# VHH binders against c4kar8, part 209

Target 1, 263 residues: c4kar8
Amino acid sequence: MAELSTPSPASPAPLDGGRGDELEKFTLRGARQILQLLQDLITHRGLITAHTGGGHSFMTAVLKVDEERGRVVLDPSPDPQANRRALAAPRLTCVTQLDGIRIQFPLVGLGEGQDKGRPALFAPLPAEMLRLQRREFYRLQVPLAHELSCLLKAEDLARKPVEVSARVIDIGAGGVAVVVPTGAAEFVIGGTLPACRLALPDGEPIELDLEVRNLNRQTQRNGTEQLRVGLRFAALPRAADTRIQRYIFKTERALNAKARGGL
Below, E stands for the ipSAE of ESMFold2; O stands for the ipSAE of OpenDDE; V2 stands for 0.75 times the mean of E and O plus 0.25 times the DockQ between their complexes.

## First folded at step 14 (VHH)

Design i125 (framework vhh_vobarilizumab_d1; at its last look DockQ between E and O 0.61; V2 from the best seeds 0.00; counts 0 for: pae E 3.1 > 2)
Fold by ESMFold2-Fast, scan of step 14:
Structure i125 (fold): chain B 263 residues (1-263), chain A 125 residues (1-125)
Amino acid sequence: as target 1 above (263 residues)
Amino acid sequence: EVQLVESGGGLVQPGGSLRLSCAASGFTFSDYAMAWYRQAPGKGRELVAGIDSGGSTSYADSVKGRFTISRDNAKNTLYLQMNSLRPEDTAVYYCARIEVYYYDSSGYTYEFDYWGQGTLVTVSS
């Protein structure tokens, strides 16, 4: 359906299969295109969030693409539980981003073992990859040096109001993703957090109403676990929208200049 | 340079025992899974036994209960203890390094990158 077919840009979560019909034009099915894109992920050291289902994911990367044997080799998690969830899953949904391009692909038939003495996960090459070069799907990965934060107004485990300063890890036109300390607050998908404050480098914090869109317990590459919360801008004044877009634009340009050998 | 050097082969009577050794060099032995292969006259190569870096072992059905694979990481050495030898065990035995292995719903996959020169085991009559 056209009126329900556009995926939410606020979510790092995998795109809905029911919206997949409109995404067909962005789906790569050619073997050479798939191999090239996977090689690009290796070259750019693209970090991949691998969703194992049930609100769980882990951080991985493509270590090798083996064309001859038709498989990819992935970096396993140092957390054995994350690896067990991945191996038990009927499929992994892998999500990453390169230079404003959202990339998503499935892996089926995951195995565990070793490559040249190093622990690795193995899967057949995906038959398709989604490549979305659309602004509504764009998520800027926030540089750690920017120390971007959002003060969330939520409830603790005892239903008391609590203010939690959360680190903003990505930002787009429709929302932010934040990292919250375990147990700091309770979040309910679809719940509204009123009068939260987003701190951008220039000027006063932006006051926002945020809607919880997704929750993900993510195992990092160092084996530690973080709660990642996807938050949608419920209503955004024009001035706030302009400031957010300006931040995204300026940061994207600065990162692109630095990547090309700019100072 | 990766080197695998087998020793311990020889002539033995049926029901006898032999211990094969494989001296490994040129890589971090303790990181790699290792295997023993054999090739009998007029037959293809068959996997006899495997051992991973953690010490977990696997055996061909034809040798289960008779052969034991083991490793000494301090000595960079792989062993195959062969008991209750039969004339059909007569073969050249090769030490092999497992480049890639993995376990999935289809079972086990092993891929090898280096083999030794082999050691002959002859079980007479």
Scores: ipSAE 0.496, ipTM 0.795, lowest interface PAE 2.0, mean pLDDT 85
Fold by OpenDDE, look of step 15:
Structure i125 (fold): chain B 263 residues (1-263), chain A 125 residues (1-125)
Amino acid sequence: as target 1 above (263 residues)
Amino acid sequence: EVQLVESGGGLVQPGGSLRLSCAASGFTFSDYAMAWYRQAPGKGRELVAGIDSGGSTSYADSVKGRFTISRDNAKNTLYLQMNSLRPEDTAVYYCARIEVYYYDSSGYTYEFDYWGQGTLVTVSS
């Protein structure tokens, strides 16, 4: 009985050594900015992976930010051993995501105690927070109400040209993810789909070439099988890029306003 | 409403003993860390002793070995047993509910959100 070694959770890929200079653009050091971002994590109940070193981590959340005392309050692990590791660690590396943006920040000087009778971890406010807006990797989840679609020029099993109208589920600066009915077309990873048409809510469809980067078959709860296709923009014209970026920005702003209780 | 009522203060001779009590109401006493503070005339308020919800205790160096903080959760009461009292222990003693309690590399931190009216302890020959 070969013990299937559960693959060790892949250590978060080292933040690719993009030159120290690029990281500075994404590093927040302003007290107000840090406080705001921590508050946003609280508001959104963002789950944080806290790394204690040695390949160990636990799930936590920011419970409270105390500006006056310059401290952050975290949810302790239900595992006492994890908490012990956290307290013994010279540095806690916190990793989370907010609105598809990776956030990383260090905490040092952890303490354990209680806040209003509840167990908690305490730390000084981080001196810096990394907000990796890799525009290139950020993908906006497209609201269903927007009904974004992409007309794909593909081939069927017989290599006959077919046009498939696919729903866009996410969009970024680098590409789109679409959902197509199973059997509608054949897709090959690395294949190019020429002269496709991306329909945005504003204006005429954008003609572009797409490269197939990922294929994922998903079975829905209702038993229907769908194919998710990850597509990269191939040779995107500047005007098209601008329109896509504008759409993403406008949509994000609207979603954020709605989340804040803006009618 | 949170209420803390101290009792047991009075006049005592040097080397004497007193036991202070604090009756707590208006909250789940067992869930909170509690502490005793004191304020001598012309001085600031200082932490004397703290006890967390688990019963772990901490003391100011000035009272270590002489004072004992304890709690009875069934009675919602905090106690401070003071032995070997000195003139420098003369102060108003306050019972406090601790909003924030934690331990780090610098030691124990206690932050109170409520405190009582205090009870006067006078140590004089």
Scores: ipSAE 0.471, ipTM 0.772, lowest interface PAE 0.9, mean pLDDT 89
Fold by ESMFold2, look of step 15:
Structure i125 (fold): chain B 263 residues (1-263), chain A 125 residues (1-125)
Amino acid sequence: as target 1 above (263 residues)
Amino acid sequence: EVQLVESGGGLVQPGGSLRLSCAASGFTFSDYAMAWYRQAPGKGRELVAGIDSGGSTSYADSVKGRFTISRDNAKNTLYLQMNSLRPEDTAVYYCARIEVYYYDSSGYTYEFDYWGQGTLVTVSS
């Protein structure tokens, strides 16, 4: 794109650590790349949401970077309580968006002081920074009305083949999360589920291989137990990727239009 | 132009007292943390005392209880009252402006950007 951009509004929440494998290829660890990206945030006055844990966060910005001294200088919060939480936190997870690119990085060892007579927060340079386009990090929460499902070809406790129709609760470029009743099948992290079928509204189901990335047992309010299964797309054909992205885009637009028109 | 001018040094007997002054100009004195450091002949620099913009003070262990740092923001002046002087306090004393300071898990960090020409304190009999 040829247009100059302005700093974006408040950034979204930190990306889920359960997607770490799919995010590794977008992670910068080179010192030169990290310094340049931090300098870009300074130049474009990027507003940063710094997450301190426990659901708390504050707005900040990178004021300067000192390569020789190996540190970044951050804008403190006007709320003293937010600053105290930040200083007590074992790490800050900083999230921002610049010109349609999501940027996320950790800061550890935060300190408080002054820079040229002005209050500031200080930290060592981050060891890594995540840099992603929206399509690479976004997960659509699937509307219940869509009844989106994925047919899983798994095994039961006796290692016999079973097919489980699992409700899809979210979907992104790299995978889905589904829910199944506990005991419907055995899932193991790292295990592969070949030839599963993802049912999208815009055509025939997509046949794809899935890899189990995470498992979380949940007890619903009515006492029923279910298993949340995080699944990564393995060997995803380009046509399938395009269909998934189109579904996400159209559904998000429809949800946004409905939300703007309804109360 | 930032200027720091120390005065008040001299020769004093052990057990004596001196008061050092540092006249500051060219910046908003009340916004900055300030410090005294010293350098004895043939030795490295030692941070003696510091005072932040709000008046909170800190001291090297070697001078606690004997030296008092203070500031008068209306007069743009930093002071060091030195009591119970010892021969090991003999040094050139420098007033310094702290550009950056912060506290983290590794302790305090102080970085000076301006300092004066110093004033000599000699403690001998």
Scores: ipSAE 0.322, ipTM 0.720, lowest interface PAE 3.1, mean pLDDT 86
ESMFold2 (binder alone), look of step 15: mean pLDDT 79; pTM 0.779

Design i126 (framework vhh_vobarilizumab_d1)
Fold by ESMFold2-Fast, scan of step 14:
Structure i126 (fold): chain B 263 residues (1-263), chain A 125 residues (1-125)
Amino acid sequence: as target 1 above (263 residues)
Amino acid sequence: EVQLVESGGGLVQPGGSLRLSCAASGFTFSDYAMAWYRQAPGKGRELVAGIDSGGSTSYADSVKGRFTISRDNAKNTLYLQMNSLRPEDTAVYYCARVEVYYYDSSGSEVEFDYWGQGTLVTVSS
């Protein structure tokens, strides 16, 4: 995984749907952190699903980390076809879980050989590992029928207070994404919007301090331009956190029931 | 900055063909797996096809045999050749740089990617 190019001062500020900012917070790039996480997988016997592309995967585990040679040793599949697919794949996406936390990492340059007289797969140490708590990264796409809104306390270009009612398009434990008309307010990545009000279907609006994490300008189907703003919850009282989680869980269950043909 | 710009969408009759293109910039294109997603009106996003940095491809069952994903690393461009189009293929198609994916508790695949703005494909008689 290469580092993304940093925008030059002459370039527009980076635009993002919020995913890059969320992923970077959970990405481990330090050699020591990577080694420690891989060792934790060994210690806890973490079972790994290795995806080889084309809908194919196999179960593996990290058998050991060879720091001296800069590589990991993996348990091969008992299915020789799975091992052949893995060796032919230019990249494996490895997925596992420890203590309710999702861990993902790429492996490139897979080879085969023996470790202590037993078949083994070898790969260079990953340059990065993603460590995601499911709660922190999950985003519910808000059904239009719910008409969720957030009243934003923002500023205009002259730094005068302005209130903008924004439609919430997605929501997670860590924040919301909203849409606002172009020019409705000034937003700066890293800026704080104090005392905003999130309206959920049940109960009083939740008063929140929000931090701007990302901005994305897009043209709607009708030709109107709008700004999508990713907002992080700067701090949440336990009661507010519980209400947001309850809404997410209830809505996800209802959507799953509809998909299965239930009423 | 990461930028993905899709083109090639349009109106086509059932049984027709379209080729989508995606111009990528702001990252080392050849180092990343790339994908095409689609989103039909009133539905969530769906992975259509993927291609890794080495050229290995994967397809959703609904499009396998009809769609072909390819890449030109020298031009930083991703392609999707769509043949035998059906009304069910009507959607906004998004080019994506693949970052990470996981399976939720229901077994559904959930992905985190950088997406472009999309290009509309309408299949209608």
Scores: ipSAE 0.006, ipTM 0.178, lowest interface PAE 9.6, mean pLDDT 76

Design i127 (framework vhh_vobarilizumab_d1)
Fold by ESMFold2-Fast, scan of step 14:
Structure i127 (fold): chain B 263 residues (1-263), chain A 125 residues (1-125)
Amino acid sequence: as target 1 above (263 residues)
Amino acid sequence: EVQLVESGGGLVQPGGSLRLSCAASGFTFSDYAMAWYRQAPGKGRELVAGIDSGGSTSYADSVKGRFTISRDNAKNTLYLQMNSLRPEDTAVYYCARVEYVYYDSSGSEYEFDYWGQGTLVTVSS
């Protein structure tokens, strides 16, 4: 298999079965993880598109998780025919989105009933849930206090080698955006900068090749012009990828803790 | 808060009839499925009949064709019409509010959160 990308988290259509092996790393099978994710859907009142097969679907939501009986409780459709189709289906494929993350899970053995005076659809807890986090599109805005830098190996206007220390303004799994003084070096979209050095707070600088993806020239309020350069990681060793993701995760947690009034 | 009050029990001869009533208060009666269950001396509880908010009914095999469950939502009252009574129908009959009912192609499950104090039905000559 080896497909290039995952479907958009905004898409209501279920993922194809041909992606099974590639999706395993995004599949939750632990009972506690499944219960927590279902509870998150309840807390955020996530709307679910339940596909009943034959091109039919209906909108529902998880009303509660019944751990004692091992069942999830769903809001019935206001359309009685949709409920009849759901009850007749051998499987529902449920698709939703939580904070930009696509969530998909099967429900098998749908029944109907009533809970504390409220009509409901019931199903056994799913044995697995797919949670697609689009980490490759996430960009961390680097705090100024971190003074993150990348030493770029570029060329000047006379095509002579020059080294430029650029401030990293954002970073993701696929690359960085940096700021350089105008005239410090010449950049060409599609050009490769070999053996650059990305300095993260922990450990030795990461040596890597960068590809220039975009250029933006900004005039500051004081009249100073800055060049912003978007750079793609051309080939990233697994150890380097791990370090970059660790930095992103750690920094995001620290920022979220401050926003929530953490100690 | 929630109250269920049964009435209509008594002594009746085999082959006789009785109508049990259950007056409900403290909740929106029309929203809930309701049921009758019974317990005879020395025996476990037995679900006798159930009725959902839409009026669909279910019965235990032991009473099917002899008992009829019904409801009057305007009066907040549940009924059980008992015909062709037998000595083995002797029991305390309880009105119950269904907290949870689940049914699929294989059967049904009932669980109750409130029930009355019961009304005794004795079938004897």
Scores: ipSAE 0.263, ipTM 0.691, lowest interface PAE 3.6, mean pLDDT 82

Design i128 (framework vhh_vobarilizumab_d1)
Fold by ESMFold2-Fast, scan of step 14:
Parts: structure tokens; C-alpha cells; sequence
Structure i128 (fold): chain B 263 residues (1-263), chain A 125 residues (1-125)
């Protein structure tokens, strides 16, 4: 199913070589296109999830693109552990979103230091960037004001049932991404969480089964650590699918109207 | 207006000592890494010593054990204490503000945005 392949803005897209052929049309390799896209991320204050491997990531942003020196400057994490993991990683996988379009790019050769007295991370400009302009890959970044939540039915470290109210950070046709405090519950990739409750604005919570697709420990820009859980909708009823699509559509329209009003 | 003003240069005999000062103004001195570099007659510029905002120091192999870089953030002043001076230390010495520095698997990179006018150090008998 299409839903099974829907990537999250906070998780790397599954790239598997030969099947990556279909992504070629969405891959930017021109120097000018890459520079323009990175500049657009600065202009729109795009938050980036940088994956360091081993299920770890941190929140960052592009501070500057230095075309003459061929490098990008990133906001370091306030958590020194996250920065050490990033510097030790052979590659960062950076994931972000611009107008609902997923953007993903690698950074290799990360360094740390200062720019005009301010701590910064430095990397050569990426040789390629992925810009996924397909509806099946679309994820709405949920506005904080909506306070969208999902009550998860999971297990703790002792394998006892626990209920965790998780904040929904993104939502698409195939699933949601949520954040929980590290240690709040145990999650297993491929495991099913039955009878969870997704609270959308207006109306009763939607009861649905969720499959754990990915796990990532994120160090937030304020230095706190959270577990990001990517969850796929399992056996989503048509009525629930309609309500979710309606929420996505209405929120997109409201965000687009607000952006146009800012001119 | 960023200004760096060096002083303390002069003529000294081999084996002698000299102390250079750099008075900084127009920026928050304590936030920036600072450096001394030199340019000898007939040679290119070389980085002599660096000091970061936290006080960690680095030196060129040619001056290790002989030169000491230090800073006084309360006075916005950078210093270079030069001991056991040699004729090959003859150069114009420049105070520099490090705009960008970073380290990666290839080593450490320093980029400078402001330099002083320089102070001449001549080591001769």
C-alpha cells in the first residue's frame, strides 16, 4: 500500500539503490538549484532534523550558505552529546519540509567551530538534494497551536501496559509522527499499538491501530531529549481516513491563506 | 568600527625577549578567538599563535616553547611574549581577529576578517 511507503519529515526516506531510480526526477544536482534550495530553507526558517545514525538525531537549521567557500553553516545542538555524535558520524542525513514538500540531503565532513564568535557546525555543500513533490510523500507539519495529540497504548520497560499522550508533530495519508519523553514507553519496530486514540480538532478522538515504523531519539534545540516515533495507520476505516484528509486539507488552506496575507 | 592596534616591536639581539600587545576595540573582544601571525622579508605570512575565547592556545612548531600567547579580556588586549629570539623571527607581526574557525577530519581551519597594521620585530646582532 501507498501508506506503507509514506516517509516522515523527521525520518530519512528509505533509499535502496535500484529502487531509488524513481527518485532521480526529484533529485537536485545542479549547484545553483542546491544553493537556492538551501537559501529558501534560511528564508523560511526551516527546521531540520539531522540524523546521526544509531537512531539518534537533533534539531538544527541552516544559518548561512557560503557559496565562495562551498560550505553550509548549521546551528549546533545545545546538547554537547548530540554534537559529538554528529561529528563522529560518517554522514548526517538532513530532513526538512518546505510548503509540505519533503527535502532530504546528506552532509559529509562535518566540523565544529565558530562563525563571528558564535558556535556553529560546518559542512561542504551537498552534491545532491532530494525534493519529493509527490502527494503520497506529503506530510503536514502540525501547527503547535492545534495541540494535536495521540493517546498511545504501549508497554513500559517491565512490559506492563501504559498509556502515553504523545504530541503529533506531522501527519499524512499513511500515518503520524509523534514525540514522547525518552523512557516513557518501549517501542519495537514492526510492533502494533492497538486501539490508540488520535485527537483531531473538532469531534471525538479517532480510534485506530498503529504500527511502529521508525524510532529516533531527538535532541531538541532547547537541549531536551525526546523520542520521535513514526507510526503507520493499520487498517484505517474510510470514515477516519476522510476526517484525517479533511484536517490536512483545511490546515493547508489556512496556512496558505495566512502566507498570502503576509505579502 | 573594529580596530586592532599593535605595539611593542623593536630591535633586539639574538637570545633576547620582547612582548607585543594588541589593543582591540569596536567589538566584544571576549567572544572572539584571536591570533598573531607574521610576515618575514621574502616569505609568506605564517600563523604564529592562536587563543580562543576560552583561553585554549595553539602554536606554530617554530615557536613552541619560546613564545606565549595570552589575553586580558578586561583590558581588551592580546599579548605575545617572545623569548629566546632568533634572526629567523625577524618579521612584521600582526594581530588578527578570527572570524571563522572549525575543526574536522582534515584538521583545523582559521579565517581572519580584521588585521592590525603590524609591528616590526628585528632580531640582529
Amino acid sequence: as target 1 above (263 residues)
Amino acid sequence: EVQLVESGGGLVQPGGSLRLSCAASGFTFSDYAMAWYRQAPGKGRELVAGIDSGGSTSYADSVKGRFTISRDNAKNTLYLQMNSLRPEDTAVYYCARIEVWYYDSSGTTYEFDYWGQGTLVTVSS
Scores: ipSAE 0.338, ipTM 0.745, lowest interface PAE 3.1, mean pLDDT 85

Design i129 (framework vhh_vobarilizumab_d1)
Fold by ESMFold2-Fast, scan of step 14:
Structure i129 (fold): chain B 263 residues (1-263), chain A 125 residues (1-125)
Amino acid sequence: as target 1 above (263 residues)
Amino acid sequence: EVQLVESGGGLVQPGGSLRLSCAASGFTFSDYAMAWYRQAPGKGRELVAGIDSGGSTSYADSVKGRFTISRDNAKNTLYLQMNSLRPEDTAVYYCARVEVTYYDSSGYYTEFDYWGQGTLVTVSS
């Protein structure tokens, strides 16, 4: 029932591999794209957390990319034990961040040696790299003052059409989470709610199709049950996407300005 | 900028000895592993001997016990002492600077970025 929880872009923890199908659209497999991204890590001196398994990791960096020989050169750890664990590991999971973009990639076949007289770790170029824009997995907690709502077009238990006005509690590039009174409508994970209407503060409500992704029942202190419904945007029009992103950006900047005392 | 200049090659009879020298310039010699390669006509280059920055040495099985690699970091010079020479040692001998040494599950690899012009060693009666 739970939705995939993505760590913040700055988190060193790897993303859950069991939900990798949801991340496929953010995975680079082109050799040229991989080379360019690795070169960007060198240019920006990106620090990498390399996970060796068993809860162990060490800090490294890409020192160079050898395109002709198809390999990367990494800075070894000053801790010899960390280097020994890395060399013994069947796979390294490398996690880094560039300007808020999370980058994650595997390295297999790690070796040790020297590059121009300096200690170095060597590995074949990764076959894939995850490049995750902050905004794709970011969820804005909607301020109560905004009174954001979504009119859901759903069915009751007898499969009769019902309309439910639900409060939007969070919103991201891929969907919304809403709160609905228990029993107001029937929701089925994987079901589609057509022609729902999302009311943003400015302009006409956005008409969109929503897919039910998760359900979470919560009992309030007064004994009233509320249902939290996670909804994915299905076939979102470009104009709607632009309006949603603009709302998220504007609200995030306003919240950050308040938190930083008018920076 | 980087230069490697070999000397000491020549004609010698079987069982004889020669000492090759390689004068290095344009880099911090003491930081680099160095090697001697040879190439006989119609054959690829063969690694003969290597020496790392710490003085540890390695040799091809064909020359082990007969050849000795050494270095003088104060003079920026690499040496190869060749004893008990055989006709099959006939080749052009090259001094080389090691760019990369690498160990993985498939073996040990050494890659070179600079080589000298070579010095000819002929072992013949």
Scores: ipSAE 0.006, ipTM 0.443, lowest interface PAE 9.7, mean pLDDT 81

Design i13 (framework vhh_vobarilizumab_d1)
Fold by ESMFold2-Fast, scan of step 14:
Structure i13 (fold): chain B 263 residues (1-263), chain A 125 residues (1-125)
Amino acid sequence: as target 1 above (263 residues)
Amino acid sequence: EVQLVESGGGLVQPGGSLRLSCAASGFTFSDYAMAWYRQAPGKGRELVAGIDSGGSTSYADSVKGRFTISRDNAKNTLYLQMNSLRPEDTAVYYCARVYVTYYDSSGSTYEFDYWGQGTLVTVSS
């Protein structure tokens, strides 16, 4: 007899639906295809961002697929609060990337227990998985060694201007995702951050305007919390667009060569 | 070329009504989820209402029971019927095409690839 707190039904009801005709061709519903994709995530040691609602997420991974019991086994967070939020959530929305392709799937009926004596989270196999095989959905995961940063011009709680150096964690044709230190600034979805500076390895920082598209508080595998901010490029200059695309292409090739080099 | 053109904004008194329209062109309108956003003076953009290609609707809590989103696929037009308007509804209203949907435990989060130039709604108290 465990008490599972149900999340308040008074949570904002954002737009629902978006799984219509636009996404149907990217949706996998075959049991064998789902099993194969989950195994591919294990093989490639894919890190998964599991969204638990309310702008919260934690970093996890698929540890194994129990085909006989029809379950996935996930790595729990070292933060007990993140695990409690996950267990209380009506669903987990799992987001990851495999070779630049965005993978997204829901998990419903999350439970906790042990796998071979180690703490684990369990969920039934998802009935569907989304695999977005289009270039415009591609996001390069930025290598830590590149130390890519963006100097953001934002506001604090008192609406006073502040400058925040944020680490770029992914980048695509349309924008970047950055990690912002907790409490460093306040962000409003749809707000514009003018004259920010994106530092790419080869050359001077690029000055650009960024629009805030999403916000997420993510619990890392070491138990720390990060604010992740999704930012859209507002009207990139042609030269800046060329430099960003060149960086993405060059880095993709280097990562592919590194993953395959030696065999 | 994708175009979204809003119309129907104006000045109304509290308790009044307005119907906004968005004329879409340059894409197969019936294949896309569509949304209405608003931006009030001194605030960021707020997602107001959405409608998917199948006609399922969703609303922000601030407008539930007062606003109705609808679409006419034969006319490539999106509508927002606004009733019982309040001073806090004063904003520029934007029509937007859904590019991608992210799902989480709180529901759906949308990224948009196109929106119109906006139409101003002023509710004078």
Scores: ipSAE 0.014, ipTM 0.244, lowest interface PAE 8.3, mean pLDDT 79

Design i130 (framework vhh_vobarilizumab_d1)
Fold by ESMFold2-Fast, scan of step 14:
Structure i130 (fold): chain B 263 residues (1-263), chain A 124 residues (1-124)
Amino acid sequence: as target 1 above (263 residues)
Amino acid sequence: EVQLVESGGGLVQPGGSLRLSCAASGFTFSDYAMAWYRQAPGKGRELVAGIDSGGSTSYADSVKGRFTISRDNAKNTLYLQMNSLRPEDTAVYYCARVEVTYYDSGSTYEFDYWGQGTLVTVSS
């Protein structure tokens, strides 16, 4: 079996709109931020659960953002009844996730028509979007320019100790994902890699034990096979935890500033 | 523009077999994990089977040992071989391109679905 977590048949429930001030700090209201987030949902092909009220929902996706007409284009349900409920609803509550972050937004004024000859649902752009970060689930995509690496202490095919410098592709409070060439080392899910070294910008490498959680073998565009390894921090000193969190938030702010056009 | 076109559905008796196909276009098929999911009458969608870019497969417990997912990267086509079909397998089957996300607790799958699906009816 692959490391494949199947989604629950139950759709995720919307967050309570009565939580007021608790959710305000996670709410995006800037037009550019909203457009960028919707475009990210298109790029990452995220499935959206659209709640129509009365305990009903359907699966959809953002097909495109029509900036000139100020609207989003959504994939209709193959179930005609679900589409009828959606069109009759005064409001849709859309719930999805992007890179471990829960995204929720309202759509009002849903209509139907065609986009490039295909059935489509249309709605005005939302005035706000909720982006709820959970520390244990958040993963920062590491910019390639940062050259973040982790020296892994593992075994090769002959069970000889080997050190592999792996590129860190994402990082969170609980772990990192790294990529290694296929055959560079052997990994077993649940196994512990002792005394690995995580190199962060600005400072000495952090020595820590990593538990293997996930493995995914991918063929690159050039035909080369690459192994993606998900690694959990087995035990993390407070000072190391602080440095990792600082790096994540600093990098996220820099990426957000760049996306907004800087000056 | 991503397009996925499903085919191969039909009416079959319990214990019978069907093979579904999904023709993909508009993206580099070999770079993506792909999945089959289904929606039975009156029920939500469920993941049936997945296959990553490296060929590793995963199945829902209800179909394990009976269904086989495979891919042909040269033809940009995804397949689902369904054997020993049961009335409970009656559903519209959809082909999906998969985004894999890793969390501290494990991994999860997001789906980008395209097309109208293909109907499979298992009945005497």
Scores: ipSAE 0.000, ipTM 0.107, lowest interface PAE 14.4, mean pLDDT 75

